VHH binders against Nucleolar MIF4G domain-containing protein 1 (NOM1). Designs and how they scored, part 1

Every score and structure here is a prediction.

Target 1, 198 residues: Nucleolar MIF4G domain-containing protein 1 (NOM1), of Homo sapiens (Human) (q5c9z4r362to559)
Amino acid sequence: KKHVKGLLNRLSEPNMASISGQLEELYMAHSRKDMNDTLTSALMGACVTASAMPSRLMMEHVLLVSILHHTVGIEVGAHFLEAVVRKFDAIYKYGSEGKECDNLFTVIAHLYNFHVVQSLLIFDILKKLIGTFTEKDIELILLMLKNVGFSLRKDDALSLKELITEAQTKASGAGSEFQDQTRIRFMLETMLALKNND
Below, numbering starts at 1 at the first letter of every chain, in headers, positions and changes, except where a header shows other numbers; antibody chains are not in Kabat numbers.
F, E and O stand for the ipSAE by ESMFold2-Fast, ESMFold2 and OpenDDE, each averaged over both directions (binder to target, target to binder). V2 = 0.75 x the mean of E and O + 0.25 x the DockQ between their complexes.
[cut] marks letters that were taken out.
Atom coordinates printed by the task and the answers are left out, and those that the model quotes come from them; centres of patches stay.

## First folded at step 1 (VHH)

Design g01 (framework vhh_gefurulimab)
Fold by ESMFold2-Fast, scan of step 1:
Structure g01 (fold): chain B 198 residues (1-198), chain A 120 residues (1-120)
Amino acid sequence: as target 1 above (198 residues)
Amino acid sequence: EVQLVESGGGLVKPGGSLRLSCAASGRTFSSYAAAWFRQAPGKEREFVSAISSGGSTTYADSVKGRFTISRDNAKNSLYLQMNSLRAEDTAVYYCAADRSYWLRSEYDYWGQGTLVTVSS
């Protein structure tokens, strides 16, 4: 409601505990469905913008979801993730002039960083992007690895190695017709540096 | 996380040469991709050249064959050797760095810029 949107508009690191506590009280006073719908709508309005969202604000909003996911219940994070994935799929297919797709992808990255989703989801997404391997896919792969690469290596170094091998194999394919091969090469160098603890 | 400071800008005659330097501080530079951009008065910022953490390079068509980007990780430094300078190369030159390389994407860290003027 209006109250929830007001709380999110004031959200900052120093008042995180106060705001999450107030939202927990609202969850106790209202139906979980109504609160999940309201919270998700307000968060999507705050996070999915045409311009790149400032990193601190993005992280604070996703951290709030993580807190509620662990204190109120797993359905909070699940409801938000479902909305984010659906919106991402629509924008990815139909395109946009702004950075909405990048913002949504960064939300998914931070849901992983704050333990709402597991590494398996991230690897599945990255493998799918490697499968299609368009210019936009390469940009999204690099964006994800920039945000979560070290955590992926810590959580599942073997799957990260396999992902890098798949990317190398795809790049070396006889059918590759990318106009700028150097960008693919830079991506692979970045992946290898990540693997080698550089 | 990393701070960048450009140097080496100045006044040069057409056909002359100039070497720009960019010093990185705060953290080791070797893991970062780095690039040079420029902005002439009244124009948007333009990509000039980039170098990956592994040393692969790319150049804008307007500077290819005349400019050479290089790095010295031991000195935490990025360089741009500019040869056969033209009046249209006049601009403020910025160095930029990012953990991941995207040719089209903006970089996370930027220097303050150094002015290069090419005139007789």
Scores: ipSAE 0.000, ipTM 0.250, lowest interface PAE 14.0, mean pLDDT 80

Design g03 (framework vhh_gefurulimab)
Fold by ESMFold2-Fast, scan of step 1:
Structure g03 (fold): chain B 198 residues (1-198), chain A 123 residues (1-123)
Amino acid sequence: as target 1 above (198 residues)
Amino acid sequence: EVQLVESGGGLVKPGGSLRLSCAASGRTFSDYAAAWFRQAPGKEREFVSAITSGGSTTYADSVKGRFTISRDNAKNSLYLQMNSLRAEDTAVYYCAAGPSLYKLWEKSDYDYWGQGTLVTVSS
């Protein structure tokens, strides 16, 4: 357990191959369940922090999951995804004073960017946020589109167009409910740019 | 890749006006959100104003009603019209640009920065 945490603390782009290889060796020496539990726990501890996680550090941790997902087995990514989604749901419902929700959402974005999850999951999440359409939801929508917008367009342009139409419809009903209308307009501009830019 | 160069800074009296310009090199500037930040002597760099690729604007409370941000994508240029200048507006003004941004006032979300232009408001 402590060995895995030590490896994650040393993780960087130049040593990614070495660290992933060492983790593969640990998977051969231990049960898949024990290793998945240990790795997921260590990654959650590293990525789910009260402060915003540095983007490069976040990407490196999620890239490691992607490598193991493809080299060790798909259950590695599935186990981590389940833990991330469960934690996000809890924090989203009950609230948090820090950046834990933002960090978890960014992990989900990079799981998509590194091909651990499919676009359907991302669209499902975005549609739910548009359904509730609070100021926090708009910030999460923008955070997701910042990280994955062009990839979503490439993977499913039709679903992206439908998402944009739904967001425009919701925004037209928002009126003066929002303190800062600039964020809604920026979200719609971002969505429209993703739809039109090629 | 985008390179930014500010101009238009100088010495101006309180109550005066200045127009800052930021020239972008590279063909992709029109896809980017752009902003002005400033750093007063002995202080941290702070947000002034931002404009999205589509033209939506945001301003810091201290400059609302006095400053106007605008852009000309055909000329790859960003502008800041500064009116009713005060001594506390004295700072080095920086132009910034970034691709997809979720918070226009977060300096960490901007990938490209100019070297800055000095604005001194003094008698």
Scores: ipSAE 0.000, ipTM 0.214, lowest interface PAE 14.0, mean pLDDT 81

Design g04 (framework vhh_gefurulimab)
Fold by ESMFold2-Fast, scan of step 1:
Structure g04 (fold): chain B 198 residues (1-198), chain A 121 residues (1-121)
Amino acid sequence: as target 1 above (198 residues)
Amino acid sequence: EVQLVESGGGLVKPGGSLRLSCAASGFTLDYYAAAWFRQAPGKEREFVSAISRSGGTTYADSVKGRFTISRDNAKNSLYLQMNSLRAEDTAVYYCAASRLFYGTPRDYAYWGQGTLVTVSS
């Protein structure tokens, strides 16, 4: 619906309560399936752009999902998460020309930051990226740790330690001929700093 | 106590070069990752380049091949050599230090006051 897209286009911190309230009213007036489809489509259009989205703007959109997830129902967040993960898988496997993959990954990070998803999902994703360990995987690992590293440490320090050990083991097998050697070094330094505490 | 001070900003024509310096005092830069960020009027601070404690470097796509970050731990200083400058490089440039290597401004514990770089004909 055009109304939902218009609300998202105006979304900001000062009007978050007003816009979430208007969306709650729309959910009461329409079927949940139709609203979930419409909201997810509008959010994907706003967040999955070819250019990198500003962190604040991305956070505001995902915070709106979190509010609705808790006020309207958990199916709101579940529907959005399913669409995001499906789109991420497609773009990750088949590629894209812009920053769509980075933007989708940032959405997943903020779904964790705003308590729509658990740390287990984040660790699962990071372990898979370490398993394949391409240049793109290393960039995505750094992007995720940048957004959620301290929260992961607070939620599950043991799993973070295990993740770091897996990354170190994988990196020790990497050849010096690869162009991503500098990025691997940065990733490991970031991981070790997270492990060693502030 | 703890301070980062940038210098070397100024007015330069497109295609020109500038070298920015950042002097750290009150702490040992050697134990920190260091980075350059920039902020154009009305925009968020964006990542430019970072250097690890061991000297490994990374760059934003927009500056790769044109900018070079370096450090001199004996002088407790960080540098940014900027070549082939473009109008879109016009911004206030900030140096920053963190125990963690991240590309986001919020992840850096120490910041300088900034130095203005204007690229205009």
Scores: ipSAE 0.000, ipTM 0.213, lowest interface PAE 15.6, mean pLDDT 81

Design g05 (framework vhh_gefurulimab)
Fold by ESMFold2-Fast, scan of step 1:
Structure g05 (fold): chain B 198 residues (1-198), chain A 123 residues (1-123)
Amino acid sequence: as target 1 above (198 residues)
Amino acid sequence: EVQLVESGGGLVKPGGSLRLSCAASGRTFSEYAAAWFRQAPGKEREFVSAISDSGSTTYADSVKGRFTISRDNAKNSLYLQMNSLRAEDTAVYYCAADEWGYSLFDSSEYDYWGQGTLVTVSS
């Protein structure tokens, strides 16, 4: 338990192969359930912080999950994803003073970038945010599109077009005060650029 | 990657005007959102203005109506036209770029930064 946390605390680009190999050995020596619980808990502790997590450190942690997902088994990524989604749902509903929600959302984005999750999950999340369409939702939509927009277009251009149409409809149905917000205008322009590029 | 270099800073009297330029090199700048931030001595870095890859603009309330942001994609350049300058506009002005087209208000959202150019507004 403490050993796993120590490995994650030392994680960096040059030692990724060494640390992933050591974790693979631990998976052979311990039960899958115990290792999944331990790894997920340690990763959540590292990634769900009150301050915005540095991009490279975040990507390194999620890349480690992707490596183990492919070398140890798909249950590694599935277990971590379930914990991330549950925590995101709780923080989204009850709020937090820090950047925990943003960090969790970025973890989900990189799980998609590293092929642990499919585009359908990302579209489901984005569609729900468009459905409620609060100021916080718009920020999360922009954060996700910044991280995965081109990959979503490549994976499912039709679903992306439908999502953009839904967002434009929501924006046009909003009040004058909302229409004057700079963030909503930039979100729609980002979406239109993704639709029209290439 | 994109490299950003600011120019045009200097000393100007209150009520005067100044035009800042930011030259981009490396990857195609036209695909980037770009912004101007400023930092006065002893203060945090403050958002000034942003322009999206499509040309949509936004301004901080403190500069709206006085400053105009623009871009020239053919020249890989970003500009800030500053009019009716005030003593409180004195700061180092930074050019910033975001590869995904939109990042507003938070300096941490921008991936590429210039070295800054000093603007002093004094009599």
Scores: ipSAE 0.000, ipTM 0.108, lowest interface PAE 20.4, mean pLDDT 78

Design g06 (framework vhh_gefurulimab)
Fold by ESMFold2-Fast, scan of step 1:
Structure g06 (fold): chain B 198 residues (1-198), chain A 119 residues (1-119)
Amino acid sequence: as target 1 above (198 residues)
Amino acid sequence: EVQLVESGGGLVKPGGSLRLSCAASGFTFDDYAAAWFRQAPGKEREFVSAISSGGDTTYADSVKGRFTISRDNAKNSLYLQMNSLRAEDTAVYYCAATYDFWSGEYDYWGQGTLVTVSS
């Protein structure tokens, strides 16, 4: 467990292949359950912080999960995804004062970018946020689209168009009820840019 | 129309400083990641620095500690503060914006501004 944390603490783009290879060897030497529990715990500790996670560092950790998902087995990515979704749901429901929710949501975005999860999961999450449409939901929608919007368009342009239409309809109904109208405007402008991208 | 317009280029002595600016118009700039690229005479275009929509920065190894990228979303502007300039920094500097930073493809590009570092 100490060894896994040490590897993650040293993780960078130039040593990704070496570190992923060492983790693959650990998976061959130990039980899958023990390794999944250890890796997930270490990654959550590294990625989930009260401050905003640096984009590069977050992406490197998620890329490592993607590599192991493909080399060791799909259960690696599934185990990590389950932990991320559980933690996100708890923080989303009960709240936190830091950027933990944003960081976890960015992890989910990069799991999609690195092909650990499919576009259907992202659309399901976005539809739920549009359904409740709080100020926090609008910020999370914007955060997700900034990270994966073009990839969603490439993977399923029709579903993206439908999502944008639902968001526009919901925003029209919300009107001036929101104290901060600026976030709704940013979200809709982002969505329009994705829809009209030539 | 969508535009990125660079300014602030010029002639500077080695060891000097310059601040480049990039003005964005025609799109929601603060939703995009933005970057500086440069192309020196006889070389391919190279990455210099990038800043995410949220303000996270990254730098090419050749400029780390000397250059600082920043943005002002209220002014739709991107900046590059260049310190301790070297002859090797001589290039046309381009501003670029992308919605998907990790695709490696940039949606919008400026016309470029020339930076010459010589005595």
Scores: ipSAE 0.000, ipTM 0.102, lowest interface PAE 17.2, mean pLDDT 79

Design g07 (framework vhh_gefurulimab)
Fold by ESMFold2-Fast, scan of step 1:
Structure g07 (fold): chain B 198 residues (1-198), chain A 122 residues (1-122)
Amino acid sequence: as target 1 above (198 residues)
Amino acid sequence: EVQLVESGGGLVKPGGSLRLSCAASGSTFSSYAAAWFRQAPGKEREFVSAISYSGSTTYADSVKGRFTISRDNAKNSLYLQMNSLRAEDTAVYYCAAHIPFLGYREPDYDYWGQGTLVTVSS
């Protein structure tokens, strides 16, 4: 719908309340199914670009989803999450030329930051990436921790410590000359900084 | 989120010194890793130095031994002490911040200042 796309095009922090209110009114006037399909399509078009999205713009779009998830209903966030995870899996497995994978992963991070998804999902994703431990996986781990590390520590400090131990064990076992030791060290430093910061 | 404003740039002769400052506002700066990047005319932006939230530092090879990065969390400020300046240090210097890790790459940092010009010339 043109109207929904128009609202997203002018979305900013100062007008967030106004735009979310207008979208809530649209949900009252249309079927939940139609609105979820329209909103998800518009958000994916805005967020899943070949270029890395500016951090603030990405956060504003995901914050809007969180507001609607809490005001309209949990099906709003669930519908968007399903689309994001499905798209991420496809791009991660089959590749892309640009930053679409990074953008999708950042959306998942902010869905957690804004309380649409629980820490368990984030830990599951991070453990999977540690298991495969490619250069791409290390960069995605860093991207996720960059966006959610302090929140993960607050929500489940024990699981974070366990994740760090798994990463350290994997890194010490990986004496492979093919791995980027500099980026692995930065990842471990990031993890230890998150664990030890008071 | 954090907002960053650089200051201290100017004209200096080769061999001279300058101290750049970066003032942070909007969030608790002590939770952020911070860095200095620079961009010379006609060149891409390059890494200069970074400091973690705990004070661990790293430097580009071209500035190691001449530049010193430091922070003052009580004043929400980041500094770059530049000594033994060379003509090739001429650039716009940018302050950048992110939580919570050291990074060498532009994409590692979410928040950026507008830049301050440093000219090293006789």
Scores: ipSAE 0.000, ipTM 0.125, lowest interface PAE 16.5, mean pLDDT 79

Design g08 (framework vhh_gefurulimab)
Fold by ESMFold2-Fast, scan of step 1:
Structure g08 (fold): chain B 198 residues (1-198), chain A 122 residues (1-122)
Amino acid sequence: as target 1 above (198 residues)
Amino acid sequence: EVQLVESGGGLVKPGGSLRLSCAASGFTFSNYAAAWFRQAPGKEREFVSAITWSGSTTYADSVKGRFTISRDNAKNSLYLQMNSLRAEDTAVYYCAAEYRGLYTQPYEYTYWGQGTLVTVSS
């Protein structure tokens, strides 16, 4: 719908309350399925770009999802998450020319930061990336830790310690299947810094 | 590079038929679900039909019995046979592909073609 896309195109910190209120009114006037489809389509169009999305703009879009998740219903966040995960899987496996994969992964990170998803989901994703441990996986691990590492430690320090041990074991055991060993070292250093620093 | 290129659109009278084709390149088409969507002037993009990597199909209620989706993985191609065309079928038709599964929403598809125009008019 043009109206929903127009609202998202104008989304900013000062008008967040007004725009979320207008979207809540639209949810009351239309079917939940139609609104979820429309909102998710508009958000994906705004967030999944070839260039890296500015951090503030990305956070504002995901925060809007979080507000609607709590005011309209949990199916709003669930519907958006399912679309994001599907897109991420496709782009992850078959590639893209730009930062679409990074942007999608950052959306998942902020869904956690704004309490739409739980830390268990983030740990499951990170463990899977450690399991496959490609150059792409290492960069995604670093991107996720940059966005949520402190919150993961705060929510579940024990699981973070276990994740770090798994990464260390994987790095030591496999022998190099990677072109850039420096990024593996940087990832491990980042993990240890998160574990040890306050 | 990933590309989807539609062809076969044109002007047809009500009751007529058209066959749309979509040529895929730059990825392993046989691993992908594929779909046709359409967009009429001033309206949002709507689902028409989808086919899984294994050949299972689904159709929008408005086209059931009139349209048939099919694929040829050896030729990296997707097809839509449109019969008994109506004025309300007038739209730009888009080919879309997504890794495995069966999807009916536009936001669920990563790869898109540029579209081909179908006009049903007397």
Scores: ipSAE 0.000, ipTM 0.098, lowest interface PAE 20.2, mean pLDDT 81

Design g09 (framework vhh_gefurulimab)
Fold by ESMFold2-Fast, scan of step 1:
Structure g09 (fold): chain B 198 residues (1-198), chain A 121 residues (1-121)
Amino acid sequence: as target 1 above (198 residues)
Amino acid sequence: EVQLVESGGGLVKPGGSLRLSCAASGRTFSRYAAAWFRQAPGKEREFVSAISWGGSTTYADSVKGRFTISRDNAKNSLYLQMNSLRAEDTAVYYCAARPYLYSTKAEFDYWGQGTLVTVSS
């Protein structure tokens, strides 16, 4: 546990190959269950912070997971994803004043960008947020689209079109009842730009 | 590992309806994305519809508005409701699944044996 936390504390783009190699060696020397538990705990501690995590640092941590997912085994990414989704659900339901929810959502976005998860998961999450359509949901939708919008269009343009139609219908139903009309408008414009290659 | 068994195929007249079922063995089906594919005589297998573990759905243009995919995780089952059937829908229909939370590929890892759907008078 101490060793893995130390490696993550030093993680940067220039030492990615060295650190991933050292983690692969640890996976050979220890049980996969113990390593998965230790790695996931350390990554959650590093990535789920009250302050917004710098984008480069977040991408580096998720890229490390992707490397290990492909070199060690798919259970590495699976174990981490389960922890992320579970914590996201808890924070989303019960709240947090910090940026923990945003950080967890960004982790999910980059797990998709680095091919650990499929577009169907991202569409599932986005449709659920559109279903509830709170001010927080709109912020999370925008955060996700900022990180993965073009990749979603490339992977499944039809589902993206359907998602946009659903969001437009929901926004139309909300009318003037929603205080933050500016953010809803920006979200719809972002969606339209993605659909129309703008 | 999951085993898939399709049922519900048969002969139906044009304009008719049919409901296909796919039973999955194993306690972890709820963590799988699932899909229906079909293969008409002399053609390659084509995508029909998919559903995520959370219930998000995708449809091929040829079936959009006529077919509805659904799942019941408590029963470890996947369904395809087929309405307004056409002669061109005649095919062997396959249930497919992949570990959604764990998959890095777009391909489905587990396949059923198929069930024949014939749309003819």
Scores: ipSAE 0.000, ipTM 0.122, lowest interface PAE 16.7, mean pLDDT 79

Design g10 (framework vhh_gefurulimab)
Fold by ESMFold2-Fast, scan of step 1:
Structure g10 (fold): chain B 198 residues (1-198), chain A 121 residues (1-121)
Amino acid sequence: as target 1 above (198 residues)
Amino acid sequence: EVQLVESGGGLVKPGGSLRLSCAASGFTFSDYWAAWFRQAPGKEREFVSAIDSGGSTTYADSVKGRFTISRDNAKNSLYLQMNSLRAEDTAVYYCAADLEYYSGWDEYDYWGQGTLVTVSS
């Protein structure tokens, strides 16, 4: 509905409580399916942009999802996650002109940061990107680690070690990708720094 | 009734400047993304510039550095300042607004009637 889109367009840290409360009231007045469809559509419209979304604005939108996931029900976060993953997969496969893929991937990162998804999902995604290991994949790995690396270490240090080993093994076989050698090295350095930091 | 009304179009010489205005009514303009599109005779409509509800701007490469989009939410108005105009900027300019910006620049919900800009010697 247009009302939901208007609320999201005004969303900021100072009005988060007011807007989440208004959305909670709308969930009481309308069917869960209609509200989930409307909210997800509005959030996707806000997040799928050609330009990189500012970190603050992205975090505010995902934090709103987390609040509703907790107060309304877990199906809110599940519905949004499914839409994000589906859209990311399409853009990843078929390409985009700008930062749409980066923005959607950052949404997934913050869904983890705000406890809507668990570390296992993030590790599964990172392992798949290591499996294909293209220039785009390396940049997405770096983007994810920048956003969630310390939390991944805290949640599952052993899986992080395994991920680093897989990346090192893959990198040793990727000598043919000379254009990305400096970025591959930077990625591995970032991973090792995460492993060794307190 | 939702309305977007453009004004400021006219004839200008190459290298000149022109300022377009768009007056919004019948909705809470401050909630909306707003954009300028243009359509030259015999060509498809193309994106020119957009501004979100918070004031962040995006420009087409062809106009970057020459055009400036801005908004005044208190006046429910959108503006396009056009500098260093070229013959290829000749087109009907349309104001557009949408609560949600998505893929596909032509998918805005609300459109104005258009204002003609002619750049010629």
Scores: ipSAE 0.000, ipTM 0.136, lowest interface PAE 16.1, mean pLDDT 80

Design g11 (framework vhh_gefurulimab)
Fold by ESMFold2-Fast, scan of step 1:
Structure g11 (fold): chain B 198 residues (1-198), chain A 121 residues (1-121)
Amino acid sequence: as target 1 above (198 residues)
Amino acid sequence: EVQLVESGGGLVKPGGSLRLSCAASGLTFSSYYAAWFRQAPGKEREFVSAISSGGYTTYADSVKGRFTISRDNAKNSLYLQMNSLRAEDTAVYYCAAQSPWDILTGEYDYWGQGTLVTVSS
């Protein structure tokens, strides 16, 4: 348990192969459930912090999950995803002291970028946020599009176009609801840039 | 050569059901936006339903709740399950595919030849 946390604390691009190999050995020596519980707990502790996690460090941790998902088995990624989604739902509903919600949402984005989850999950989440359309939802939409927008366009450009149309319609209806419309305008500009970017 | 071939059309009584199929060759549906359109006698061609590569679905208001679009990527096929059919559903039904790279134009790149659906007593 302590050993897994130590490996994650040393994780970097040059030692990714070594650390993933050591984790594969641990999976061979211990029960699948114990390893999944331990790895997920350690990753949540590393990634779900009150301050915004550095982008490269976050990507490295999620890439490790993707490698193990591919080499050890699909249940590794599934177990981690389940924990992340549950924690996100709780923090989203009840609030947090800092950037925990943003960090969890970024983990979901990179699980998609590294092929642990399908674009359908991302579109489902974005649709839900557009449906409720609070200031917090707008910031989460922007965060997701920043991390995965080009990949979403590549994987399912038409679903992206439909989401953009839905967001534009929702924004039009919310004209006097928000005190500051700047963030809504920035979101729409980002969406149009993704749609029209070469 | 890209080819889309529709099947499953026929004569059905009001209130009945039909399942349309579209088989693709020369392209992989999983990478395309796939759609059903129809053209009734003496009317313009209209959108019926569409499904994205990610499984996002859309429906025309006239068919929502009665028709269900689905795909089977392993069989490279698109389906339209039509329930509670009405006389006004009588039309030639066309399968269509849109490249993700052509999303900005809104144009469909490939079309089938159509299959006739007649809802009549």
Scores: ipSAE 0.000, ipTM 0.098, lowest interface PAE 18.1, mean pLDDT 80

Design g12 (framework vhh_gefurulimab)
Fold by ESMFold2-Fast, scan of step 1:
Structure g12 (fold): chain B 198 residues (1-198), chain A 119 residues (1-119)
Amino acid sequence: as target 1 above (198 residues)
Amino acid sequence: EVQLVESGGGLVKPGGSLRLSCAASGFTFSTYAAAWFRQAPGKEREFVSAINSGGSTTYADSVKGRFTISRDNAKNSLYLQMNSLRAEDTAVYYCAAVYPGKFWLYDYWGQGTLVTVSS
């Protein structure tokens, strides 16, 4: 819908309550399916750009989803998550030279930060990236840990410890596969700092 | 020797149609997923469409309903039927193939074919 896109274009911290309230009213006036399709499409258009999205703007868009997830219903967040994960899988699988993959991954991180998704999903994604351990996977792991590392430690310190062990094991066997080991070292140091409260 | 060779690009009017082909050689194409990407002048390379070895397809939102990806494993070929072309579809179109399980890195890329939609 045109006015949903207009609301998202104006979204900021000071008007969050007003815009979420207007969207709640739209949900009362339209079918849940139509509103979910419209909202998800508009959010994907706003968040999945070729250039890196500003952190504050990204957080504000995902926070809006979290508010509606809790006030309108859990299907709002579930519908958006499914679209985000499907798009991430497609971009990850079939590629993009821009920052669309990074932006989608940051959306997933903030869905966790704002309690739309559980830590189990984040650990599943990180384990898959460690399993394949390409240079892009290492950058995605770092991006995720930057955004959610402390929360993961708080929610499940044991799984974080297991994840770090898996990464260390992979790193010991992957030296010759990379032109430069600096990013692998930085990732492992970041993981160990998170484990050790640094 | 592994090759992907695109063909079928050219100049077309808005609303027109073009069919792109990609000929694969030097590997067992039927076991690979394949995709079309495009890059407009001064823009990043973007995903257009993909088809896996089983024939399941996916499309970028900007081309859904207008473009159709297909494959012919007997001919080791990938196709992109482009209908209702728009000026914003102007780009170099690339064919790519990836072995199952290595989906973030394309094993093979073509040289590209230019599509120009004049306005």
Scores: ipSAE 0.000, ipTM 0.111, lowest interface PAE 15.4, mean pLDDT 80

